# Designs tried in a protein design chat: VH-VL binders against c7peq0. Part 57

Target 1, 252 residues: c7peq0
Amino acid sequence: MHNKIYNSFIDRKAKGIKSFAVLIDPDKVNPADIADLAAKCTAAKVDYIFLGGSLVITNHLDECVQQFKTLCDIPVVLFPGSPSQVSRYADALLYLSVISGRNPELLIGQHVLSAPAVKKSGLEVISTGYVLIDGGAPTTVSYISNTTPIPSDKDDIAMCTAMAGEMLGMKVVFMDAGSGARKPITESMISRVASQVSAPIIVGGGIRDAEKAYLNCKAGADIIVVGNAIEKETSLIKEMADAVHAAAPVLK
Short names: E, the ipSAE of ESMFold2; O, the ipSAE of OpenDDE; V2, 0.75 times the mean of E and O plus 0.25 times the DockQ between their complexes.

## First folded at step 18 (VH-VL; framework fv_inotuzumab)

Design m7 (at its last look DockQ between E and O 0.69; V2 from the best seeds 0.00; counts 0 for: pae E 3.3 > 2)
Fold by OpenDDE, look of step 18:
Parts: sequence; structure tokens; C-alpha cells
Structure m7 (fold): chain C 252 residues (1-252), chain A 120 residues (1-120), chain B 112 residues (1-112)
Amino acid sequence: as target 1 above (252 residues)
Amino acid sequence: EVQLVQSGAEVKKPGASVKVSCKASGYTFTSYYIHWVRQAPGQGLEWIGYINPEGGRITYARKFQGRVTMTADTSTSTVYMELSSLRSEDTAVYYCARHRYDSSGYFDYWGQGTLVTVSS
Amino acid sequence: DVQVTQSPSSLSASVGDRVTITCRSSQSLLHSSGKTYLSWYLHKPGKAPQLLIYEVSNRFSGVPDRFSGSGSGTDFTLTISSLQPEDFATYYCQQYTHFPWTFGQGTKVEIK
């Protein structure tokens, strides 16, 4: 029970199946929006709903999680920007350590503070190496944490960072160009990381079309996460999902 | 003493709407969620949805999406459930129930129920 | 959704009898926190349902000690040690480990 979502990551990866995750900010959606999104995600066979925001201003996380759980059967995974973004009703929590940075608070400090609450929630906890890549725009995370992202052209640094995360026991690597990224992560960088890391690789930030999603998958991404583009145009959910799912090797 | 008092029985025709009220007293109104549950004759309890009186956020069961509307009036400590496009299958006793989300998911207090009969 | 099934659907008993009602869930109700979220309610016609038991075995305030709950995982039991005249009613179990929360179909306890 404690590893259901993680097991799904590794099983799908082992089978060469690519997964599509829709990122939803609980503070930006109302019940009507959630109903529509849930329906569209279901129709598009979205694999995961990621819930999280950089700044959770309201205590509506539980309600948002419950609404999605009521309206669809898609696993809900928390992608928190802060330790306070926890709901026991979710299926799992990505427990993020910003390993691309050198801020001790984001490496372990905040985790120490949040650990009792996270434990109490009973959530499946998935240790995640968060790798922030320069997307050409300052991210909320970089600004608040005062961390410098890995330059977009430094594939080796990204690779070594991800390798270190995995060797430290992190179960998942999350490469993120950040919300509102002007430049998504390059296929070259994804491929370089994928060549050295066996853990599931999540890629997000700046993905605006189905083609980019597809190419990232072909480069070695296991899970594609899209938020902003879908918020602007919900019709992209199906197109991107289809592209990601088509990126899986045809098992003969 | 905690009390949930519901409005009286209703008789409606198919296609009509019904609005049932649940007045809360004996506790801080905005500290608890109010759920609606119904029971058709000879059937079990069916969950309809709930509203958070604080802020008015709502969650409906999939089955009732598009037909049910829940509202809360903090000035009168009253929650309303409106069901539209009524069908014969909607004939049931409707209950409101209190739930403190941050503590547990059980319903510690219920209203007395409101019979809604839908007949031609 | 998690299905909850009660057994029996109905039973006849006399005052003083020991009554046992079972509730089975389609999935384990054990939460990762270590808690199991299963409740029991008593319901009489024309009256508000009343909470009897929460978290499998905890009696709600004011509930007589003749009511007890037990079980784990997917199988749960409500026991009335000595049935009283006021206990003739329909009983419901409810799981709230998984969302959406769901009820059993009910067990009617009738006078023999």
C-alpha cells in the first residue's frame, strides 16, 4: 500500500510506457474548473494529476484533492512547493529535495520540520531529487530559495546531479525548468541524464505542445508534466496525452 | 446542544426543483462541513455532496453534478441543497450531516431528514 | 469507489439477544497512518441517524456500552451484547478511509 504510486512509476518505466501528468494549482481552480478538468483528463487517459503550487495561499488543498478523487479515478500526487501542502486524501507525495541547489533548507532543513506532519498524514512518500534547470526566466522556487538553476547547456552537471541524487537513495528524479519557463529542457540534457540514471525521470516546465512532449519522452523522460499550457488551453490535454502515450516503444 | 434542523416535507412534479434547508445551532457554524445524504425507499444511504460554510467551497458526487446546488448562509447558520430536474427516482428522505474535516470523517450529528416526493 | 457490503441485510431478534452485524469493504480500510476509518450508525424511521462507533471500536459520546465495534483490514463487526427495545432499527457502516466515503446497504434489526 505504501508504494502503489512509486511502483506504478517503475513498472511503467520497465515496460517502456510513457506517462502524462497534468499539473493543477489548487489556488487557481474552482469546483467548476475541476469538474471540467477531471472529465477531460479522464477522456484523454491522463496518468496522473499533480497538485501543487509555488505558493499555497489558501487551505483548499484537501477540498481540491477530494474533488478530483470524486470525479475521476486518476491518481492524485502532491507536488508541493512548501511542506504545508499536504493532504491525507492524496495518493502520494513527492518529497522534494532541491539537489541542484546549495541551500541546506531545501536539501534537508524543511524536511526536518515537515517530517512529523508528513508522517502523520499517512501518505505514500516518494523521495524526489528535484533538479532545477534554467528555463530563461526566474522561477518562484529560485527566487524564494535563492538557488541558482543549472544552466540549460550544462548537460554534464545535470547528469552528475541526478546521479548523485539517485545514489543518495532518491527514488525519482524531477527535472524542472519551472513555471512559465521560456526554454524547456533540451532533449540532449534529458538523454544525458537518462543514460546514467535508472530511477524514473519526470520532466516539466515550458512544454507547450505535443511535439515537445513527444520528443522529451523519446529522449528518456518517463513522465511529462504540463501545467501552464493546459491552463491556457485545456484542449491541449488530449493532444499532449496522445503524443506522450505514442512515444512508448511498440512492444512486438 | 448541537442541532441540525431541516425544512419540512416537499411534494414536487417531475422536472421541478426542490430546495431543502438545514439550520445549524449549538456550535461554531463555520468550523464544520455540512454533507447531504439521501435515502430512497427501501434503499441505503447515498452521499450527495458537501459544502464548507467557510468560503462556500463545495464538492458534489459525480452522479449529481449539474443537478445539485449547495449554498451556505453564515448569517443564519443555514445550508441549502437544491436539486433540479427532479425525477421519480429522486424520491427520498434527504439528510444533512455535520463533519469536522480536520478531526475525522464520520458524521457526528444529523438532521431529522426531509421527505421529498416526486410524483406526476 | 470502495464498496461496503453488510451482512445480513435483515435479522430478527428478541430483547436480550446478542446481535452481530458484519461489514466488508472491497479494499483495506487501514490507512497508512495506522488508523482505520470505519463508523457505525443507528437509524430509526422518521428520526435522524445516530453515530454509534467511529474508527472501528470507539464509542461515540452517550452510546451505551452494549454496543461494540471490532475488526481490521476489510472485515468489521458491530456487536450488541444484549438487545434492548430501543435498539430495533437499521444499522449502517461507513468507510471514510478512501474518498469518496461510502455506506453499507444497511442491516435491519427487527423484533422476533
Scores: ipSAE 0.187, ipTM 0.705, lowest interface PAE 2.7, mean pLDDT 92
Fold by ESMFold2, look of step 18:
Structure m7 (fold): chain C 252 residues (1-252), chain A 120 residues (1-120), chain B 112 residues (1-112)
Amino acid sequence: as target 1 above (252 residues)
Amino acid sequence: EVQLVQSGAEVKKPGASVKVSCKASGYTFTSYYIHWVRQAPGQGLEWIGYINPEGGRITYARKFQGRVTMTADTSTSTVYMELSSLRSEDTAVYYCARHRYDSSGYFDYWGQGTLVTVSS
Amino acid sequence: DVQVTQSPSSLSASVGDRVTITCRSSQSLLHSSGKTYLSWYLHKPGKAPQLLIYEVSNRFSGVPDRFSGSGSGTDFTLTISSLQPEDFATYYCQQYTHFPWTFGQGTKVEIK
């Protein structure tokens, strides 16, 4: 069926149900640990596996998708560092445009080159406006993208950026403080964006504990994505998933 | 000529392990996945998993998780499949098969098969 | 897992006969890319399986013209237009549209 993953985003948003996504970088995960990771995600009722990262240099994405598909039933959504990172066995692709930046290659340039391969992959393609927020220190994303993040206290700039992205046709907004962020995105900024944007809102970067994940959901985030903290301590998966799910309405 | 040559037949007792080899020749070993597929008596073909010989990355079918181990030795162009805690239902002919990364899923060349018999 | 089921499970035929084997999938094998990933193999006991057909209808290198594949969606057919002595074997279909990849149970073609 078309748009299955996107429809799950909008259906859950409409019901007030919050989702927890675990971000896994194929180049950083130890292949020997994937079975344990999949089991922990299943036990915690993780809603999505996001595969990808800013610096995916090796081409074993397809293998990683297939491993998760044999180990669990959680949807696998590609979160590529570039538009060309695809695997036909994944459930969907977040087709990211860095709308917060002024780098034409990350806005549309790489997409022009990758679009034939993306179309041929047969993946569900989810147009995603990527909004990079200053996390208190230079990040890998800031360096690689050669972009200036939106300042962490400029809520209206983040809101207007997300609004413009939605008006230009982005179906999802991804607010990210970046890998290695010193500070996560403020609840004030999330709330300001959520008040003016109907698209599902993904929030990530610098989220290190369950309380912040919960508070981000209460502020209006629809999907919480965590990578770094879980890479360091996989036992946090259950704690964070529980917190995200507890932010949902009591009735489904 | 592309060839996949497997080790000889084995007879094992329940609870033991078996290690089957598959020696590749006639192509660039690290450019192709090697899969293992088995056929129990009177049954069809069952996919077990694969290994990427470049880096040794593995994917196992859900049924075989925890009992199968695949390794590759690039110096000898050989893949090994070890199946542990053998049961009588593991009696089968085990095949290795090659697939090209860009053709994901079909197997252009196969080994001759290795009969593994598990009997008490 | 996507199941593929072959019909018949066995058949008897004479040299020169036209043989048709079907493969039915529990889900469509049409990928949203427009491609269909279905292959056919020939297997004789004690020998390596041999690839005959890939992507529904493409003959692998060295496969005789008498072998042809067809079908779409959930229903696929291998046809041997004029059976030869070397064609008495077991035939398998395999889908690789969906992961994990799965095989049909096989169709044994025997001499009548």
Scores: ipSAE 0.443, ipTM 0.771, lowest interface PAE 3.3, mean pLDDT 88
ESMFold2 (binder alone), look of step 18: mean pLDDT 90; pTM 0.890

Design m8 (at its last look DockQ between E and O 0.01; V2 from the best seeds 0.00; counts 0 for: pae E 6.3 > 2, placed apart)
Fold by ESMFold2, look of step 18:
Structure m8 (fold): chain C 252 residues (1-252), chain A 120 residues (1-120), chain B 112 residues (1-112)
Amino acid sequence: as target 1 above (252 residues)
Amino acid sequence: EVQLVQSGAEVKKPGASVKVSCKASGYTFTSYYIHWVRQAPGQGLEWIGYINPEGGRTTYARKFQGRVTMTADTSTSTVYMELSSLRSEDTAVYYCARHRYDSSGYFDYWGQGTLVTVSS
Amino acid sequence: DVQVTQSPSSLSASVGDRVTITCRSSQSLLHSSGKTYLSWYLHKPGKAPQLLIYEVSNRFSGVPDRFSGSGSGTDFTLTISSLQPEDFATYYCQQYVHFPWTFGQGTKVEIK
């Protein structure tokens, strides 16, 4: 199917169904744990596996993708630290432009170099506006991107950034506080962005309990992403997934 | 036999803190969440939050964020709930209740309750 | 917050009577798992609450056949088919889908 993964984002949003994605960093995951992670994600009805991180420096990416694809039916979506970090075995690629920053290399420069290889990979490519939000501490992505995150209390700046990204053709908005964030993105900011953006909204960074995941969904997030730090606690994966799946848009 | 045995009644002044204990027995302590629920006089039941005794992870209802702290001691199979900055509205019977981490979230066994009275 | 409202607030009945208590939720309690997360508890003064029914209609271990639960979506019912002396108590419904988890205000069943 053309655009199978993107269409699942759109179709689930239209139905009011919230999605839970587990983010796994190939450089940090223990290879012996991947089968157990896949089983736990399947049992909890996790909707997507995101693979990647800001510093993916190992050749382990292809192996991780293939292991997950063999071990479960959950779609595997690449979340690369740069546009050139791809695996053709994945289901889709979030082709991230860091629209919250003014670094031309991360806005489009690296994409110019990677585009031929990305096209040849045969991957579904999902145009993604990446919006970095201040999580109370410097993060790997903040340092590598050489950009200042949007302040956590500047809801209108985040909203206008996401609106501009959508108007320029971004199909998905990814709001991220980053790994190592002391605080997650506020429900107020999520709600402000959701009020003006029709594209699916992914929210991640600093989400540590089920109620926050639920409240982010109630505020208008469509997809909640939580990192691999929780893979060692079976109850947390299920707990997060259950909470996300309990949320629904407010309807009259 | 599954048992949750709570500490005895307490009387506190406004502004103080209270710490209620809940000692579990008859099951694998780390396989269950412990929730806290309270009932003010003449009122219904109100959910406060829970703790996962494995690792000590907590989730609190937003209303209680910043005033409640839950801890677990796996060596004694005991959970504690501490409520600070007490007000007269916090006068209630406080219950602990367990919830198996693989289940849908119903409370199969409850403690006997601990009356906390906040008055001058 | 999702409000769950019980009816009636109290009732008087005799041993052997059929008793029906309703619980209405302000939002659907259907979870994406396909299950509906509504439970019923019995509470007597000075004692711990006791689980009767979970997931709308499942009796907890040791709960007599006279207790049954039904309903879907937003409307639920607890039925006691033949009231016994030990059943005079306050009954609560509880939703465990939406944060914060909430209880009904209670229904007191009294001896006539």
Scores: ipSAE 0.095, ipTM 0.681, lowest interface PAE 6.3, mean pLDDT 87
Fold by OpenDDE, look of step 18:
Formats: structure tokens, sequence, C-alpha cells
Structure m8 (fold): chain C 252 residues (1-252), chain A 120 residues (1-120), chain B 112 residues (1-112)
């Protein structure tokens, strides 16, 4: 029960099932739009709702979680910009360590501060190696953390980083080109990482169409995360979900 | 003393709309959510939704989505629930109830109820 | 949705009687935080419902000590140790761990 979401990651990966996650920023979503989003996600058989923003200014996180939990049966997973962004009403928390960087605060410092609150929330905590990849545009995370992303053409660095994360006990690898990325992560890099990592691989950033989502899955991504593209065009939810679900995994 | 006082009974035709009010007093209005719950004759309690008076954000049950509208007036410490496209099965006593979010989901104080009758 | 079922639907009792009402949920109401989110209400016709118990066993302010709650997981009980004239009413349990929050169908306590 306490590992329900993580177990779903593992189970689906083992079965060769690809998953689609819709990323929602609680601070940007209008309450009036949540019902429509929930309905579209349900109709598209979206696998996960990821909730998270880099700058949570308002206490709308709890309300947003509750709204989605009320309006659909899709698991809600927190994808916070800070470890302090926690809602006990969510199904799980991706506990992100930015392992692509060398900022001690993002590796462990912020986690030490948030650990009591996270523990008290009782949330399922999924230790996640966050690997920031250069997407051709500055990201909020990069700016705030003053971390340098892994160059988009350095497949081996990404691979070694992910391997290290897994060997350190991180249960999930999240490769992210960042919000507003001009260059999504290449299939080459995804394949290189997937060839050496057994943990579920989440890929996000700069994915704007169904074809790219599909290709990332074929390259070895287990979960595709899309935010900005669907915010602009909600009709893409169904197209992308279908593409992801139609994708077959690569053999490791 | 905490009090929630609701508007009086309503009689409506099918297809019409009804707007019920809930005036809060005895506490900081914006510190608590207000929920609406109804009870049809001979039936149990059914949750409709809730509003955060601070900012006016709402959450509705799936059953009522698109047909219910909740609003809050901070100047009068009053919450409103409007239900449109009324049907006979909407005949019920409607209750407002206070909920402090950080205290989970129990309702510590309720309004006295408003009977809404929908008949031809 | 999580179904909450009360038993019995109605009962007849006399003043001074010990009354027990049960509530069963289709899923565990134990939250990962360690708290169990079940409440009990008293409701009389034409009146506002009143909170009796929250988190399984905590009496709300002003609630007489003859009311007590117990249980865990999916099975819960409200007990009135000695029924008083003002206790004849319908009682409801409510779960608030799973959205949407749901109520039991009610238990009517009538005069024998």
Amino acid sequence: as target 1 above (252 residues)
Amino acid sequence: EVQLVQSGAEVKKPGASVKVSCKASGYTFTSYYIHWVRQAPGQGLEWIGYINPEGGRTTYARKFQGRVTMTADTSTSTVYMELSSLRSEDTAVYYCARHRYDSSGYFDYWGQGTLVTVSS
Amino acid sequence: DVQVTQSPSSLSASVGDRVTITCRSSQSLLHSSGKTYLSWYLHKPGKAPQLLIYEVSNRFSGVPDRFSGSGSGTDFTLTISSLQPEDFATYYCQQYVHFPWTFGQGTKVEIK
C-alpha cells in the first residue's frame, strides 16, 4: 500500500507497458479548467497526473490535489520544484535529488530540511535521481539552483550519472530537458541510459507531439511527462497518450 | 459562538435554478472551507462540493459538475450554492457545513438546512 | 467511491439502554500518516447535524462522555453507554480519507 505508485512503475515496466503522465502546475491551472482536464485525461487513459511547479507561491497545492482526486481516478504524483512542496492528499512524492549537478543543497541539503514534514505527511516517497539535460533554454531549476545541465550530446555522462543514481539506491531516474525546452532529450541519450539502468526511466521536457513521445518510448523511456504542450493545446493529451501506449519497449 | 444560518425553503419548477445562502458568524470566515451536503427524503447524506472563501476556489462532486456553482462574499461572510436545471430528484434538504482544512475532513458545524422542493 | 455501510439501519431502544452502531468501509480508512479518518454525526429532523466523534474515538467539544467511538481499518463502532431522551435521532458515519468523502446510509435510533 505504501509503495503502490512505485510498484505500478515497476510492474508496468516489467510488462513492457509505457506510461503517459500529464504535468500540471497548481499555480497556473485555473480551477475552472481542472474539471475539463480531468475529463480529458480520463478519456485518454492518462496513467499519472504529475503536480508540481518551480515556484509554488500559493497554498493551492492541496486544493489542486483534492480536485483531481475528486474528479478522476488517476494517481496523483507530486513532482515538486522543492522538497517542501508536499500534500498529504497525493498518492506519492517524487523525492528529487539533482544528481546531474554539484549543488549540495539539491543533492541532500533541502531534503534534510524537508524530511520531517515529508515523514509526517505519510506520503509514499519515491527516491528519484533527477538528471537535468540541456534543452537549449534556461530552466527555472537551472537558474535557481545555479546548476549546469548535462550537454544534450553527452550520452555517456548522462548514462554514468543515471547509473550512479541507481547504485546509490535511487528507485527512479528522471531525465528532464526542463520546462520550455527547445531541444527535447534525444533518443540516443535515452537508449544509452536505458541500456545500463534497470530503474524506471521518466523522460520530460520539450516533447510537443505524439511522434516524439512515441520515439522516446521506443528508445527506452518508461514514462513520458508532458506539461507545456498540453497547456497550450489540450487536444494533444489523447494523441500523445495513444502514441505512448502503442509504443513497445526496447530490449535491454 | 460559531453559527451557520441558511436561507429559507424554496419551491421550484423542473428546469429552474435555486440559490441557497449560508451566512457564517462567530469565526474568521476565510479560515474555513464551506461544504454543501444534501439529504433527499428517506435518503442519506450526499456530498455536493466545497468552496474556499479565501479566493473562491471550488471543488464539486462529479455528479454535480456543470450544474452547481458555489460563491463566497467575504464582505457579508456568506456562501452561496446555486443548482441549475433542477429535477425532481433534486428535492432535498441542503446543508452548509464548516471544515477546517488542516483538521482533515470532518464537519464541526452545520447550518440548519434549507428545503428545496422541485415539483411540476 | 468508497462505500460506507452502517448496521443496523434502524433500532428501537429505551432510555438507559446501551446502544451500539457499526460502520464498515469498503476500503481501509487508515491514512499513511497513521491517523484514521472516520467521524460520527447526530441528526434530528429539522435540525442541523451535530458532530459527535472525529478520528474514530475523539469526542467533539461539548459531547457527553456516554458517546464513544472505536474501531480500526474498515470496522468502526459508535457506542452510547446509556441512552438519553435527547439521543433519539439518526446517526451517520463519514469517511474523509478517500475522495470523494462519503457518508453511511444512517442508523435511526427510535423509542421502543
Scores: ipSAE 0.491, ipTM 0.805, lowest interface PAE 1.5, mean pLDDT 93
ESMFold2 (binder alone), look of step 18: mean pLDDT 90; pTM 0.905

## First folded at step 19 (VH-VL)

Design n1 (framework fv_inotuzumab; at its last look DockQ between E and O 0.61; V2 from the best seeds 0.00; counts 0 for: pae E 3.9 > 2)
Fold by OpenDDE, look of step 19:
Formats: structure tokens, sequence, C-alpha cells
Structure n1 (fold): chain C 252 residues (1-252), chain A 120 residues (1-120), chain B 112 residues (1-112)
């Protein structure tokens, strides 16, 4: 069983290193775009490529993974909208449980169905507590799952949720405001969660500039995930990566 | 019978382009990827890239990115590999090879090869 | 990329000889699924390469039983139990556990 990617999360966190992940939707990217993105990510020293979306409409996941693996040496981590979206060519899979919600299908139901395929893939599986935070707009996840995100101003709820996830054995906490979020997760909330959770904390959704990425890191995020902003302007990859890499962790 | 039949030998000048074809028969064309591999004189096999004939999606090795173009014609069950800005180092026998996804990466059938010579 | 190195680069043998070719990878080819993805090819000049072995030890359809593959982790072997006249060729190993897939540099089996 592989633990390479998870170990990288842990090791980097222990060293106070902040990581930047670029989120790519396989359904929205063309081969030509992948080449350019791979080059820019490499130049910017992006730490991870996250592949996934809230919905995978086309079955191009394998090809997309293979293309990135061909064009760069950046670890490719699957960030699927469904646990069944698996490619053995990736370096790891974030096995997401939506612990902010109370939908049994997203807590365990879909996992049971996908478990044989995931196991067969041989992928490194990283149990992930997915914490959906209200970003001021309905997310695909919230709509499809019929789950209510944690209000953006309820730091304690987020904290308790993350704590519960960790205590249940989830190895990573992913706080996400969702794709197209109008309001990114507040630094206050990140700090509150980070103060009580030792697991790596991934933060995504609504991050549009280097400053916000930096501040989230300073607040306690270990990995920053950006997708939409980069899709609109790929030049932001370098700026955000530099900001994240320059950030220091919050002293506990 | 599965067959991959490639186009004939080519002689090109440096800076020119070459387009090699690979006609597939004996199987469902869109069910297999077609890879291109080359062998320079006295060298080993070097992977260039592959195309999914269904939809025409391509993946190229870093070395050839921006210089190679693969296309597929489903009506004729033919895949093409075009290499531009040719150099002397591109002199090689180029092979197309069939790969089915569930095989996870081995090539079960190959074309006979196409010699491409680049010389001034 | 994963490097694959074959040994020897060339060898001379006679018909009827037992021939062994080694392939070593720069990292383990054991996939977490439990499968090991290594293949062997036979290649004659002017001809298309031919698949011999896949997944370390499985003979491809039509391949004579004198060809066998073995190994694990990073070390693999192709064995020809009794070399036949038609077996004089260059042999290549290929790993496809890790993307991109890569080939060994080849082993030329020549007539002694």
Amino acid sequence: as target 1 above (252 residues)
Amino acid sequence: EVQLVQSGAEVKKPGASVKVSCKASGYTFTSYYIHWVRQAPGQGLEWIGYINPEGGRTTYARKFQGRVTMTADTSTSTVYMELSSLRSEDTAVYYCARHRYESSGYFDYWGQGTLVTVSS
Amino acid sequence: DVQVTQSPSSLSASVGDRVTITCRSSQSLLHSSGKTYLSWYLHKPGKAPQLLIYEVSNRFSGVPDRFSGSGSGTDFTLTISSLQPEDFATYYCQQYTHFPWTFGQGTKVEIK
C-alpha cells in the first residue's frame, strides 16, 4: 500500500512548508491546455495537481491523468466528485467523506459501492474529511447531495466537524467553499480549525489572488487548492505558488 | 486478423515535415489506442505518443511536444503521425502499435515500420 | 521517468542454448494492486516488434513455451530454454506500471 502522497503531506506540514495545488477539471481541459498548464505548473513549482470536479461528465479521466504524468513530474491526486471516479495512473485518491453534511450516501454509501473498484485500482487512498463551507453561492456538491454547508461565520462548527473527522481516523481535512464560491473561507475559520486539528488541512474555493492564498496559509492551511481563478488566468499560477511557498505556518 | 499497415519510407530535408500513416484492420478501430514508437539507428525504442481514435485525443512525450501531431480518420481506420521541424536526429524507423486500455500498457500488435531519413 | 536497464546489451549463443536476459528497473514495478506490469518484445530488423510476455510471466497468444518470464520488484528475467534459429533478434523489456511507459535499451541475441 502506498503512502507516498500522504507522507508528503505530513512531512511538509511538519517542516512548516506550505503547498500549492492546482485543480484541473478533466471535462474542461483540452490536450493543448494540459501542455501549457503542465509547463506553467512546473515552472511555478506547483506541489500537486488535483484532478477532479463536482461532476465528471466525460470519461477522460485516465487520459487526463496520463497526459499530466507525461508532461510533468508533479504528483497527480484525484479529487473526485464521486468515489467511483478512479484512475490507476494517478498517484493518490482523496477518498472524500462529506462530514459537514448529513447525507449517508456521501458519508459512506457511495464509498461502499466504489470500494471494490478503488481497491482494485491499487491507488493510494487518503481518507479525507470533506468540510463544505458556505461560499455565498450554491455549489454543485450542495445541490447534488442536498447537503447544507457550514455557515461561513460558524467557526466552532467547522472546528468541531474537523475534529470529529480526525478522531474518526480521517487523515486529511479538506475545507472547501466550493467551485465558484463568492466568499472564500475566512482566515478566522481556518485558524480555529488548525488550532484543534493536527491532520493536514487543505483549503479551497473562492481563492482568487496570491494575497488570499498567503493569508490562508498564515492562518493554518497546509495546502491551498485553486481551480477557477487559474482557469480564467493561468498567469496566476506563479504568483499564487510563490505566495504559498513564502508563507509560514501559524505557531501553535 | 489484426493488421497495422504503415506508409512507405520517407526522405526529408532538415526543417521539413513528415506524415506517416498507419492503417488498422481486423478489429474495432475505436476500441484501441494507437501509439507511435521510433527506433533510431543503433538505438533502442523510444515512445513518441498516442492517440485515442475515438474522439482524437492525444498524448505526446515531452520531447516531442509542439512538434508532433497525431490524427485519426475513423472512416478509413487510419492514424497519422506528423513530425515537423525535422532534424537529422529524427532519422529512425517509426512504428505504430496497438494498445487496449485494459491491457494497462503493453503493445500486442505493431506496424511494419516506416523509415524516415532526414538528410541535407 | 522510470529507467529500465537490460543486461547484457548483447550476447552470442548457439541453437539449443539456454539464454537468459535480465531487466532491471530504477524503482519497483509492483503496483499496489498486486500486479507487476512488465512486458518483453522480440524485434527483428525490418520487421514489426512482437509481444512475447506480459505481466512478467504471461505468454502472449502464439508464443512458444520455450519463452518464459520471471521476476519481481525491480529485477526481471526473460528465458529462452532452447534457442531456435528464428529467435536470433533483439529483445526489449517494457515497464508499464509507471507512466510514461519506458523500454529497456535492448539485448541483441546473435549467432555464435
Scores: ipSAE 0.478, ipTM 0.801, lowest interface PAE 1.6, mean pLDDT 93
Fold by ESMFold2, look of step 19:
Structure n1 (fold): chain C 252 residues (1-252), chain A 120 residues (1-120), chain B 112 residues (1-112)
Amino acid sequence: as target 1 above (252 residues)
Amino acid sequence: EVQLVQSGAEVKKPGASVKVSCKASGYTFTSYYIHWVRQAPGQGLEWIGYINPEGGRTTYARKFQGRVTMTADTSTSTVYMELSSLRSEDTAVYYCARHRYESSGYFDYWGQGTLVTVSS
Amino acid sequence: DVQVTQSPSSLSASVGDRVTITCRSSQSLLHSSGKTYLSWYLHKPGKAPQLLIYEVSNRFSGVPDRFSGSGSGTDFTLTISSLQPEDFATYYCQQYTHFPWTFGQGTKVEIK
């Protein structure tokens, strides 16, 4: 169906319901562990599985999507590092433009090359403004994007960037410090951005505990994405999901 | 000539395990998925799962998760499917079938089938 | 899961007859790319199943032209224009538009 995943983002935002997404890299995850990971995500009521990484091979992506589809009912959303990283078996694709950067290839160039394949995939395509924030150390996304991240203390620059992205037609804003970030995005920056955009806000990078996930939701994030911390300690899935879901408003 | 040759019929007691082999020849073994499909008496075909022989990555149908294990031996071009904790409902003919990585999901060549009987 | 149902479950025919088998899907097999993913297989007891038709109407290599496939959306047909002695078998359809891929229950074609 058209827009099923995007509509879930906006419907949940309208109800004040916060969402937790687990980011999984098909090239890094041990295939033998996927069943256990899917079971933990199901038990914790994780809202989305985000699949993707910087060096994903296409057939491995299809296999990973199919594995999650056989193991659980959680929607699978592609978070690709390359335009060729699509699977027709997924539920949706976050079609990312790195709007925080000045690299024309990541702003629109890769999209020109990938658009025919993305259209043929039949996937729901979600226009996503990707805002890279300085996480205190080089990250895979920072290196691959070859762009300067927005400084962590420049709330108004992040806000203006997200606002411009929304006005240009981005349906979702993704604020990310990167999986290898030493420090997460500040609650002040999240709050500043949330005050000026109506689009759903995804926040990721450097989130290592349930308290930060909760506080990011209170600051205005709609969807919390965690990958690196979960790769280290899968028991953290339940703690973080519980914290994110507990951030719902007193009135639904 | 492409061939998938399966091991012979098995008779097992409930609670036991069975391991069925599928030996491939006539093509590049690691370029195709091997799927397993079964047919119980009087029933349709039921998909069990697949293995990618390159790297041994597997995907199992939900009802078989935890009971099925698939492995591949590239030196002999053979795939194995092991089903544990057998029940009388597992009595079926088990087929292996190949699926080209680039195709959309049809099975161009099949094994001859292996009858597994689980007697109570 | 997407269910596919074949009709009839069995039929009797003579050599030279035209035979038609129907496969009906619980939801459309038209993919948003414009392709439809449905295949047909032939199976004789004790032998390996054989692919006949893929993508609704494409004959697999070496399949005689008396076998043809047609259909769209939810309704599909396998036709054998002039039945030969070697065609007495059970026929299965399979959809592969939606994962997991699913099979029909089979149609047995017997000698009259």
Scores: ipSAE 0.404, ipTM 0.748, lowest interface PAE 3.9, mean pLDDT 88
ESMFold2 (binder alone), look of step 19: mean pLDDT 91; pTM 0.893

